# Miniprotein binders against q9h3h3: the designs that were tried, part 16

Target 1, 235 residues: q9h3h3
Amino acid sequence: EDGFTAEHLAAEAMAADMDPWLVFDARTTPATELDAWLAKYPPSQVTRYGDPGSPNSEPVGWIAVYGQGYSPNSGDVQGLQAAWEALQTSGRPITPGTLRQLAITHHVLSGKWLMHLAPGFKLDHAWAGIARAVVEGQLQVAKVSPRAKEGGRQVICVYTDDFTDRLGVLEADSAIRAAGIKCLLTYKPDVYTYLGIYRANRWHLCPTLYESRFQLGGSARGSRVLDRANNVELT

## First folded at step 3 (miniprotein)

Design G3b
Fold by ESMFold2-Fast, scan of step 3:
Structure G3b (fold): chain B 235 residues (1-235), chain A 103 residues (1-103)
Amino acid sequence: as target 1 above (235 residues)
Amino acid sequence: GSEELRKEVEELIRKAFELVMEAIELARKGDVEEAIKVLEEAAELFREAAELAEKAGDPELAIRALEMAAWVLEYIARLLEKQGKPEEAKKALEEAAEILEKE
């Protein structure tokens, strides 16, 4: 997989979380300022560690848009991580069910739709559409990675409050499609991110719960959504 | 001042992640013992960053830095298992859990 380990992906995500973010916060900023902000900070041009030729001279971990009703609740992430380390030392089986149970016990319920796009106009256009949907209230919160020094695809993350709420997950998918997004989407619970469950995890767990594929004609939602864990089509 | 301390915390965290990335490359090349040594240095920098973040008046950043130290200890444990040192690996995981429980 890309030549990186799960640990490398986890370390990069943690580093990005710790660096400063560029945020458009609709709770305190008028929606009329969004287009100017998007023009100032297109994700294809914002560099991860700063560059005199880019919109930023200092490091940027994420570019984010907070909706007017956004109220962050990460749950008890510290309790989750402590319980996870204890689980690993206990010798008990590690399965999707045990991860779900840890998430519920510690109220770490948020999750996100992921889309990976190459740097360029299509990424910037997709992000602008998502950002407008957030500010207009169709989505709650989203972020996009800046351009990496090594190049490669950038990721847009669109969050929902509760990965166990299928209706909420599907409503977010529908809003993403309504914003004009046609690429493959995958849904990942934040508990998997916090515990380092990526594609090459040692427990051989599927790192995403849902998958959305764009569908032309015949679909009111604009996509087909698959529950990957149960291999069941939801739309 | 507080702003100067916060910039130092951010620099320490970036240096710690640079060491983590270096350790991952060492582990991929089979230099597991060297990788563990580099990760131990990274964990120390995250702990130092946590202490400075508290002094800078940013307890949330301090907690995040401690979470990073715990994560590094988990990775050290995995590498110790590959070295055939399961007792040391278990101790590293217990240390990580202790860090997270204290907060």
Scores: ipSAE 0.030, ipTM 0.520, lowest interface PAE 3.7, mean pLDDT 84
Fold by OpenDDE base, second read of step 4:
Structure G3b (fold): chain B 235 residues (1-235), chain A 103 residues (1-103)
Amino acid sequence: as target 1 above (235 residues)
Amino acid sequence: GSEELRKEVEELIRKAFELVMEAIELARKGDVEEAIKVLEEAAELFREAAELAEKAGDPELAIRALEMAAWVLEYIARLLEKQGKPEEAKKALEEAAEILEKE
């Protein structure tokens, strides 16, 4: 994927954040209504712009599920960006360690496991599994992109509160695998998105910190998690 | 020099992204009119960034900045459609297309 494709996808993701979300909030809605909501709004049929015959008549940015423990905290994104500019101006070397420290200092610690799936039954089934895991409290929050006009891959994002907490990142991977997800997962901190650090950036920073591959008959986790920054297996 | 221009380009791109994020929060709160204004400013900063990138001798960065400007305009168009302004939305899409054709 060309560096441009990554920036465009990030921009599209930001635009989607501005459109109305279809949300199931487990804090206010009984868990027993989840199956009806999933049936009403299957991600493969929900269209980005509310196309005729879609379950949504209006544009939808994301379909999301909030768990009982979900608390939105974005941290000091503005302070992070100002510090990032000052760092770039300083001519100091920029490393993954530098970004980690910026993220910690400004409390911008959220990150997400990402999976890309073609529209259809496998996507809807994967999303249903993730949504249940969120409502059951195994995961805190997840979102899925609606169907685009071109029928491209849809993305499911499963969030964790702290990308620096390796245990929490690994627990989320385990919960995703327990939900029956077997595809490749990549973990990306949100700090990279807020700083415009995409694939093929000038600093040669990899925005993917972890990669999870499903393993048949493997450890209790059912996956191998690779630390991409250090090229070390964590599992 | 070219390095100073490159830093200025990066600053403009950063500011444009900040404005896009602000606009996202405005739109999420239902302030779509203010979100559009903030996005228009972001699109202009991306265009300025592209022009400076060309002057810096970084055509790849210029293309990326133009593509971001076009994308912001497409986003404005979607917000204008939601406001019941389809003609203004069409104009924003035409402007986005004109940017992409210059690449």
Scores: ipSAE 0.000, ipTM 0.248, lowest interface PAE 11.4, mean pLDDT 83

Design G3c
Fold by ESMFold2-Fast, scan of step 3:
Structure G3c (fold): chain B 235 residues (1-235), chain A 103 residues (1-103)
Amino acid sequence: as target 1 above (235 residues)
Amino acid sequence: GSEELRKEVEELIRKAFELVMEAIELARKGDVEEAIKVLEEAAELFREAAELAEKAGDPELAIEALYLAARVLEFIAYLLEKQGKPEEAKKALEEAAEILEKE
């Protein structure tokens, strides 16, 4: 996802954000309706551009579930971008630490755990587990990409409100694992996205902050989490 | 030398992606016409990066940069279609296809 190949998908990601979303909003919809909604819109069958033979005849950019306590907050993105331009002009070192402070100052704090899965039963099962955790209040919000015409892996994004709150990020990982998810997870702060920082950046910054691997057996945590920036295992 | 040219190619690719991110923000705010102009600039930078990569003796990087230019043109076509300009959208798609056909 962090490779040069991921950058080839930028145009499709942009179009997805602009197209209509299929949303289960637990703030206004009874939780009892979730199972029927998940059965109607399994992500392996929902097509990106619509098909009369699929659950959707019209384009779908994302399939999302909003939790009861979810309150959107994007922060001051314009102020962040202006401060980033000033930082580049200042000659100060551009490091994860300086970018973290810039994000805090402008309240651009959200981030997400990402998982990539091939279309099929495992994707649909993983999404159903995540969706239930969101509706039950263990996670705040999540989305999954629809099926592309040419196939390829689909992505589930599970958001947290503050990437600087390590405990909160790790609690989200635990909730994902408790939902039955066993695949590799990576965590990315949204500040990197808003500033256009990706793999091919001049400053050699890594947009991936954490990596989570499932641990089988009697682990109390259920996973091993690595701090990618510092190369430190968190147990 | 070629190492210095490769650094210039990477800078052009970085700047092109920054323009892509700026265009996304403009489109989200409803300024679709300005977003399209910014994306056209991004596509030109990717094409410039491809030419420079060839001069640096890196044909694989040149092909990758051209592919990115084609992807941006596809997004321009998508936005033009949303603006009710299907003929302009078709021209953008034809330009993307022309880039890919030459490879």
Scores: ipSAE 0.013, ipTM 0.322, lowest interface PAE 8.3, mean pLDDT 82

Design G3d
Fold by ESMFold2-Fast, scan of step 3:
Structure G3d (fold): chain B 235 residues (1-235), chain A 103 residues (1-103)
Amino acid sequence: as target 1 above (235 residues)
Amino acid sequence: GSEELRKEVEELIRKAFELVMEAIELARKGDVEEAIKVLEEAAELFREAAELAEKAGDPELAIYALKEAALVLKWIAELLEKQGKPEEAKKALEEAAEILEKE
């Protein structure tokens, strides 16, 4: 019903990061093993808590696929948080531009395309397509949430290493579309998560930087991508 | 269930997650004993939320809160094991298993 906030959902995601992940790591595992791994751990059946009858006997925070070139870099999150407190105290305007500059200064550059799907065949099929694109090198890294509660949607996150690299963000969108994904996608830089920029925030900022909608037709088949922060059509 | 009870349940869950986040940060800094105490408080709030959710007529919310309590107890057990307190860790795991079995 009502009452759960965007802050609550963010806390759930942070807690999930603490628990074990089910990982297919293409840096150390042959690509030929992917299909068997996907069949063993479909995200619609893997449970958050290790429920009886699920493929996992223990809690799982995330199901992830790492590409061959994946190299994690979270940047200086503590420095970012300190600078954010200073910015709020300074009285300077808080805009997408000032958040972007804080992120650049502290090297907190990663971001992700998000898609929310109901548990079932479509989720599992979408995840399989994304996972194959990661292992084949078209995407760098992705993860999907396990099933946590009855009636809840699950989220697939497809990461890029630098949200300020617009071409890289758009290339990831194209790879997602080439994998057969047609649902709505939104792009959120990780800096927004660390600083508490959610759907409802006191600065009235859009919580996502880009939005991608599938389009069939025209000279180029693909998607229409909007830069929500600057109100600019990118494609 | 009562709308007021449901809002109280959601507030308890919110407070419990705030404690979980505090405990994670404490554990990262090496303040393991304080992290365990904060997690114990979080588990209590999740269990209280579950009882109120049942009284509010929301068994799914109650099950959700109980599963979160069991997960927190498992984290407590892992931290206790690292502190060299295996008997206390075993008790926390037994409590978590008991919660999950009753679901």
Scores: ipSAE 0.458, ipTM 0.762, lowest interface PAE 2.1, mean pLDDT 86
Fold by OpenDDE base, second read of step 4:
Structure G3d (fold): chain B 235 residues (1-235), chain A 103 residues (1-103)
Amino acid sequence: as target 1 above (235 residues)
Amino acid sequence: GSEELRKEVEELIRKAFELVMEAIELARKGDVEEAIKVLEEAAELFREAAELAEKAGDPELAIYALKEAALVLKWIAELLEKQGKPEEAKKALEEAAEILEKE
């Protein structure tokens, strides 16, 4: 993927974060209403700009589900960005460790499992499984991108509170697999997004920390998780 | 327990990195001597973090902290060279190499 493509996708994601979200909040809405909400707003039909005939008349940035234990904490993103600019001007080497320390210092520890799916039944079914897992408390929060005009792949993001907590990252993978998801998953810390570190960046940093592959009949977890930074199998 | 030790390690790493950020600002302002002192303190905190991580049974975290200590020492060496202290810079590089050989 060309650096320009990664920057463009990032700008689109940031623009989407500023538009209204369609949210099911399990803290305020009974779990019994989830199926009706999923039927009303299937991700494959919800359009980014509220196109005629879509379930939404207004622009939608994301469709999201919040679990009962969800607490939004983004940490000090502004301090993180200022520190990152200072670091770039210092001439100090920039490593994955450097980014981990920046994240810890500024409490920007959130990360996400990502899956990319074509619009259609498989996407809507995957999203329904994830949304149920969130409402049931197996996952904390998830979001899915609405359908774009160009018919590109939609992304489901399943968040964890701390990308440095390997156990929590692996537990989320297990919950996603238990929800019936069999596609490739990649785990990315949000710190990489906030700092504009995408594929083919000038520092040669890999923004993907983990990769999960579905395994038939193998481990109790139903997946193999690779630490991409160390090239080590964790499961 | 091991979890309490891990939290202590994470706090040391946080503090060490705060010092690194302070040193960057000092160096940018031209206060290179003070920047070196602050970096020396940061390197020591990373070493302490590595020792505690080993006690916690987290060798990956220990190796991580040692690598950061070595990176700080390499930066100290670069700053010492800019100050016209090549022999002191060489000692910092030798120390960084010794740390990396333990990994």
Scores: ipSAE 0.012, ipTM 0.242, lowest interface PAE 8.5, mean pLDDT 85

Design G4
Fold by ESMFold2-Fast, scan of step 3:
Structure G4 (fold): chain B 235 residues (1-235), chain A 103 residues (1-103)
Amino acid sequence: as target 1 above (235 residues)
Amino acid sequence: GSEELRREVIELIEKAYELVREALELAKKGDVEEAIKVLEEAAELFREAAELAEKAGDPELAIEALKLAAEVLRKIAELLLKQGKPEEAKKALEEAAEILEKE
């Protein structure tokens, strides 16, 4: 069932966050070293649990690139989780608005554009484009999942600081498109992830806030962005 | 004395590593339930080694033993996820996180 899948995804996400990450940190590493790092660690070849024949012999949870101006701000996640438990007990309606208010109160504001790609050249090329955009300052931070033993799609996550800042979310979309990305993108606030709210949840909340589709023939923006929660086209 | 306790700590760590190796071979052969049980024994031995290392006055050795226990718990979680047991995997990961936070 969908519930089972959501629980499995939560456990896998926790495990990936706890395992070591391969990081290119532009705050401390010269941009000139990026191309060599990308060649050494193509995400289609980096294995989740390590293999002597791959670039890694040890487990890797994520492959990440931090921009020169990146300043991590996770907010008060513990306070958010406590408030979430209190909200569930209070009898107050659980809606996107009340969850948004909890996120703002506890400064848990980050969110991410997600793209899912099969292992191979297209994934590696897309990741290289995103990584260069991060190092050049058009994006703040990004990560990509390593290859699972069973195969399947890998995910690239491109983060923004504040999911309530629509202009910032749209600017990130534009930068992703400028990097040559043409696949479907979906945007999810991290508050949903921290609370374990996935597509199939008991509150019937939609954790996907925005959806971006590449426009054939292009527009000035390169894509159309829809506000999925409010059924409003933003472009 | 403390030197005798330190030797006992090393013996526990060596025994725990033997169990880890045995468990990984069981998992490779598809005997995942037995592998998890053997890994649980290994995690307990690493935790006992850490406690004994503290009593021996060797906090660095205690920290290393705790890191090994956390690593084994993460391996248990990996195997549980492969078995489709995400709730049990979460508990193992929570236990590993709790151990690492104490360091």
Scores: ipSAE 0.006, ipTM 0.469, lowest interface PAE 9.5, mean pLDDT 85

Design G4a
Fold by ESMFold2-Fast, scan of step 3:
Structure G4a (fold): chain B 235 residues (1-235), chain A 103 residues (1-103)
Amino acid sequence: as target 1 above (235 residues)
Amino acid sequence: GSEELRREVIELIEKAYELVREALELAKKGDVEEAIKVLEEAAELFREAAELAEKAGDPELAIWALRLAAYVLREIAELLEKQGKPEEAKKALEEAAEILEKE
């Protein structure tokens, strides 16, 4: 992230995905057990590689909550990666439109709302609110990063099935706001993550599609959502 | 007022979290006895935060702060067990269970 190369960030993401996850799976676990699970594994205390005194003795890549109706569909990631290599070799321009088409062709459609918070009570409280919304059915799935050895902010990811479905993306934003979340949110399609599109990428692409800012009072949705690519306010 | 009290609750919780982080570093360095003392301070701050949250009219925040106190007590118990103090560890676990039961 801050000052790291795309290769380094991709390697860290792969390691986190491959390491064990702490999962509350509402498809197989009663909702009544959620509060105890949240108290056992507050994200500000769960360490990435397992430190003495943390809730975990072994590495943890992600802390996740799966909703009752959650049905994972990653699409054809291998086909996406092969097509990405071909696109780079072809000399064709790499734009948001060509990446969107690549994602559609290979059914890599999922995306996520991101929030970055410092380790502490506000992070743990925000995560608890998101987790309850997932278990109650307002959101489908979410995850939060464990505490890094070097410190720094942690990230909560709230997923939607299809980044091209603007209504679905906006409905997820509304549910996040209804859960009491007031911080800045940005939306990133998973295709950008798989292809290594981060801040300061060589193609000068904005790494996120939408931005959501909390608004009190006059907004029925609780937020203002901006389409960053077109600089158009959606709400 | 109520909003001022809620700000104080959040500040107490953040301070308690800083103490927990300090205690984890002490435990990692082998200063287990000092780590336990710092965790005991953190548990007390979480309890104070819960009482203040009740006064602020925020029972959900109060319950959350109490759960954090119970979690810290379980961490204290594990460190006490590693020091060969199983009776003190058991007492800490019983205290944590009492806090959670009152919810």
Scores: ipSAE 0.000, ipTM 0.137, lowest interface PAE 17.0, mean pLDDT 81

Design G4b
Fold by ESMFold2-Fast, scan of step 3:
Structure G4b (fold): chain B 235 residues (1-235), chain A 103 residues (1-103)
Amino acid sequence: as target 1 above (235 residues)
Amino acid sequence: GSEELRREVIELIEKAYELVREALELAKKGDVEEAIKVLEEAAELFREAAELAEKAGDPELAIRALEMAAWVLEYIARLLEKQGKPEEAKKALEEAAEILEKE
């Protein structure tokens, strides 16, 4: 059952990446236009395939905000895919370390903090906070899924440029918390997404590297971050 | 018996997802007409998987396979809309609705 849902999630993710995106690009758009754009496209109302009464009549794959300094670098994804197929046929063990090495070799280093929220005011408020942090320069880039036909939780993805840079990953977590986000966050390297490492994968790998939990009362960071791969508390 | 049928269902679903991935890559390259043909084949495999899952005594798996067939048909409709074929897109959406109504 879990294998079926993992394949479905992979197919949906690929389809969403190919569909049109609603983008606020701070590299070319004045920051003063952000609030109007957020009001026009609240993620709880933007529908995946278009709907009467929604802000969109056409399909939307993602709603995204690009920071002023955003420079996309996906690395050599094609080389990564070829090396992954070769690795699977080689009989060599597939471990977090092996995947990390493939990612480094092919320069596929980006990753993302993930948060899952039900459609509604809290999702829209969280997205607005994240979007403002991106436009103000505290985060580099973020996207949020549109509302699915069957409902369910939507996901906000907040990207960092190098998942092997622990300090950069932790700085992004701090900026997310400073934006008022209090829900559970998990961190996933894009190499896992490209290779289809979701829950219930055949290699029994944890699909995320870090988790962040909000601390009430306010620690210096506002959260506790756990390295899930090594089971080590980082904060 | 039942476990042999269930294995066959899983194989059909895996093949159908392989076709979906192939079709999405074709669509990304701009080969939309070929992508639609591959997606139509994927939808048929999901429908076959659903029928076999029912025969194997797994109605929940059958429902999920039918939901995937409907999803594929909805994606075909979107590609047809992009090709300027709204009547064919409507037919694909009607087929998706028919599948969901059936289960």
Scores: ipSAE 0.013, ipTM 0.407, lowest interface PAE 8.1, mean pLDDT 83

Design G4c
Fold by OpenDDE base, second read of step 4:
Formats: C-alpha cells, structure tokens, sequence
Structure G4c (fold): chain B 235 residues (1-235), chain A 103 residues (1-103)
C-alpha cells in the first residue's frame, strides 16, 4: 500500500501542472450534465498520454470535479518551503507538531483522503459516486489519476480544506462511505507533499495522519477512523 | 549495519525526490533538456537506493525505489517525445519496463 504514495506523489508532481485537466466544474456546468461527462470520461479509459482509442486525444494530468463551494487556496507554499529549509539547518527536532505549526503559519492546510483502485468498473463506479457527492455539495473537490501506460492502480483524491479540523476530515470520510466506497482510505496533508516528506524519511514522520476502514454493521458512519500519529480510534 | 544502510537508502530517496521537483520546475519553464538531465540523475539515485535496500534486507523499500525509478523513466520518455525524440523516448520506456518486470 505504501509504495503507491511515493509513486502517487511523483505522479502528482509530474501530472499536476504540465498537462491539462479534464474538469467538471459544478459552478459553471449544470449538475444534469454530470452523468454524460462521467460516461464520456471514465477514468479507467482516460489515458495519461492520450493514447489512440482513448476518450482523450491529448495528455491528461488529472480528471477533476469541482463543487459549488470550491475555492482554490494553496496558501504560502514558498514561505512554507523556506521555513522548512531554515528548520532543517537549525538542527531543531522535527515532529508532526512542528509540521502542523508550519502548515498553520503559512496557511497550507489542505489535505486529502486517498483511495487506490485497479482500472475498471470498480474504479469508475467509485469515481462516479465521489463526483456526485462533490456536485451535491457533500464534498468540495476530488480528482482521479488517468490510466497509466503500464497500467497499475489509479488514485482518487478527495480534498478537505483543513487537515487540522478533525470534524471536517471525518465528515469527508462519512460522505465517501455514503457514496458506496468500501476500500481502505488514507488521509494525507498536502504540507507533507510540498515538503517532500514521503514514507521513508529521515525524521520518521508518517505522512498518513488517518486511516479509514469500512465496517459492515458498525457505527452510523460505516467506518473506523484511526489517528495513526496517536494510534487512537476516533470513531 | 542494516540500520545505517536503511538511513542511506532514505537519504538517496529524499535527494531523488528533490531532483524530480527541480526537474518539474525546469520543465514548466520550458527548460526540457535540463529537466531530462536532472530526471536521469534522479532515476539513478532511485536505482542506487533499491540496491542498498536489498543489502539492508528491506525488499519492500527496494521495490518502492525501483518503481520510482521506472516512473521517472516514463516521465523522461514523455519529455523526449515532446522534444521530438521518439526513439530516445522508446528506449526510456523499454528501460522502465525492464525495471518493472523485476518487481
């Protein structure tokens, strides 16, 4: 499971800014067009490089859905990076608390629930459920990686505005579960991505703050959420 | 021993990721040729990290590092295609495939 996050971060970094996104923007497009858009661009068929016979002729970085309340705010990423470099050179201890404080100071608070799925019907069905939840206002924004040339798993990212807001993180998990998603979910703050903190790091920082496991017949939320930093169940 | 090697593996992976980020910024600025060179260095660091991970007795970390090397090579191939170098791009993809077949 963990192998996929460094790959995903490399792929996110590589895909995010160089190639166009296929976007459904609920702020400008009627919700009634969502089903046609999902049918036109199933993520299992959308190829990273616009392969012959794919629904996309051009390279695609991401497929995304923006909700009505979506506002892009990345905060002060440059200031965050400069402060991180200064912190590394200081020899001061680096903890999850240190990163949380840096994130707050620079307003880099976004985070995401991640799910990894093989290309196919289950992925497309999961994405359709998430996209509906975004358009319906239960989630703010989500994206899915296109199909890679060599195959492999695709990732769905469901964003929250503030990784420090446990309630908001938990509400997003509930909305994902309500959309019919039963796979393992991991929650990662974007600050870890911006700072290059992956699984294997010299500070032993875990970039995954939360894990959500689906539970049949469990709580009203249908999941158990583990705080990995504290090893405490939140639900 | 194994803990020291594992630390070295992590340091190589961290450095390789820094290079990938640098290469992305270069590519965004249109400096594609320099981006490719930086990515080639990153791919080599991931390969070195994989070899050290095997020596450390951490096969999961070795597989992860190899996978990252392959993904960097796929990105190199993509940039080479954009430069109108399809034969070089093909070679980079073949190398990526050979890495992935060892996983």
Amino acid sequence: as target 1 above (235 residues)
Amino acid sequence: GSEELRREVIELIEKAYELVREALELAKKGDVEEAIKVLEEAAELFREAAELAEKAGDPELAIEALYLAARVLEFIAYLLEKQGKPEEAKKALEEAAEILEKE
Scores: ipSAE 0.192, ipTM 0.587, lowest interface PAE 2.0, mean pLDDT 85
Fold by ESMFold2-Fast, scan of step 3:
Structure G4c (fold): chain B 235 residues (1-235), chain A 103 residues (1-103)
Amino acid sequence: as target 1 above (235 residues)
Amino acid sequence: GSEELRREVIELIEKAYELVREALELAKKGDVEEAIKVLEEAAELFREAAELAEKAGDPELAIEALYLAARVLEFIAYLLEKQGKPEEAKKALEEAAEILEKE
């Protein structure tokens, strides 16, 4: 990808985190209410800053669905950032391995599968599938960006709690595919976002750890997952 | 050379991202006016990065930097509207649209 999506774009993603979220919280809301909620707030129609013609008159940063077992854990982000400054000052090599160790040490382990879709029926259908998988317990938590005024694709983010847990990352991929998603998926650890490491960075680090590509007919799994850093197929 | 220019482009983009993060923290604390000033500086750096990327012979990086400048301007417009400055917000959105139209 070119990196110009809500998740990769610092200003847009950060502003979205500050504004109110539309949340379906399965910890407190019966699953039977999900379909009505999805019909009320289709992501292709919810506008980022509100519009009289949309479902929202006020700004919406994200549309999210929390699973019944969802328990947020951001880790020690401040400690991570301090250690990152120390690493840069130390002159030690900055590699994926050293970032991974900083993330483990400070418990900043969450990551996410990303998919980018144009506003419209396909986006709303994909989001509905993901939301149902979250409420049914196959995924933990997900969010989707609202529609931007100046066009562009919207992003669906499906989170896992530990990017170092390969089995957990692969299980999330399988659940996304089982929900009917066939587009390209990429996986990014949140540690890269907290440290400001995006597509363009001086260390030549790739913040995308995994790619998932759908395969029709030939694969029992239904997708191929590639470890981008080691150039190794996981499936 | 072009390699040195490209390194400078990356440094400008990284600095601009840091300013965006600083502006978000200022906005969370209620210092919205200062946040807008910091974001204006970030937008400037992204635009400077785009110009240098073109000189370095990297048009894709230039497009990336311009897109980032446009998104920062949209965020500035949002904050200006919250401050009761709709005319200033409209100007920021017009600037963002001009950048996106040329990409």
Scores: ipSAE 0.066, ipTM 0.464, lowest interface PAE 6.4, mean pLDDT 83

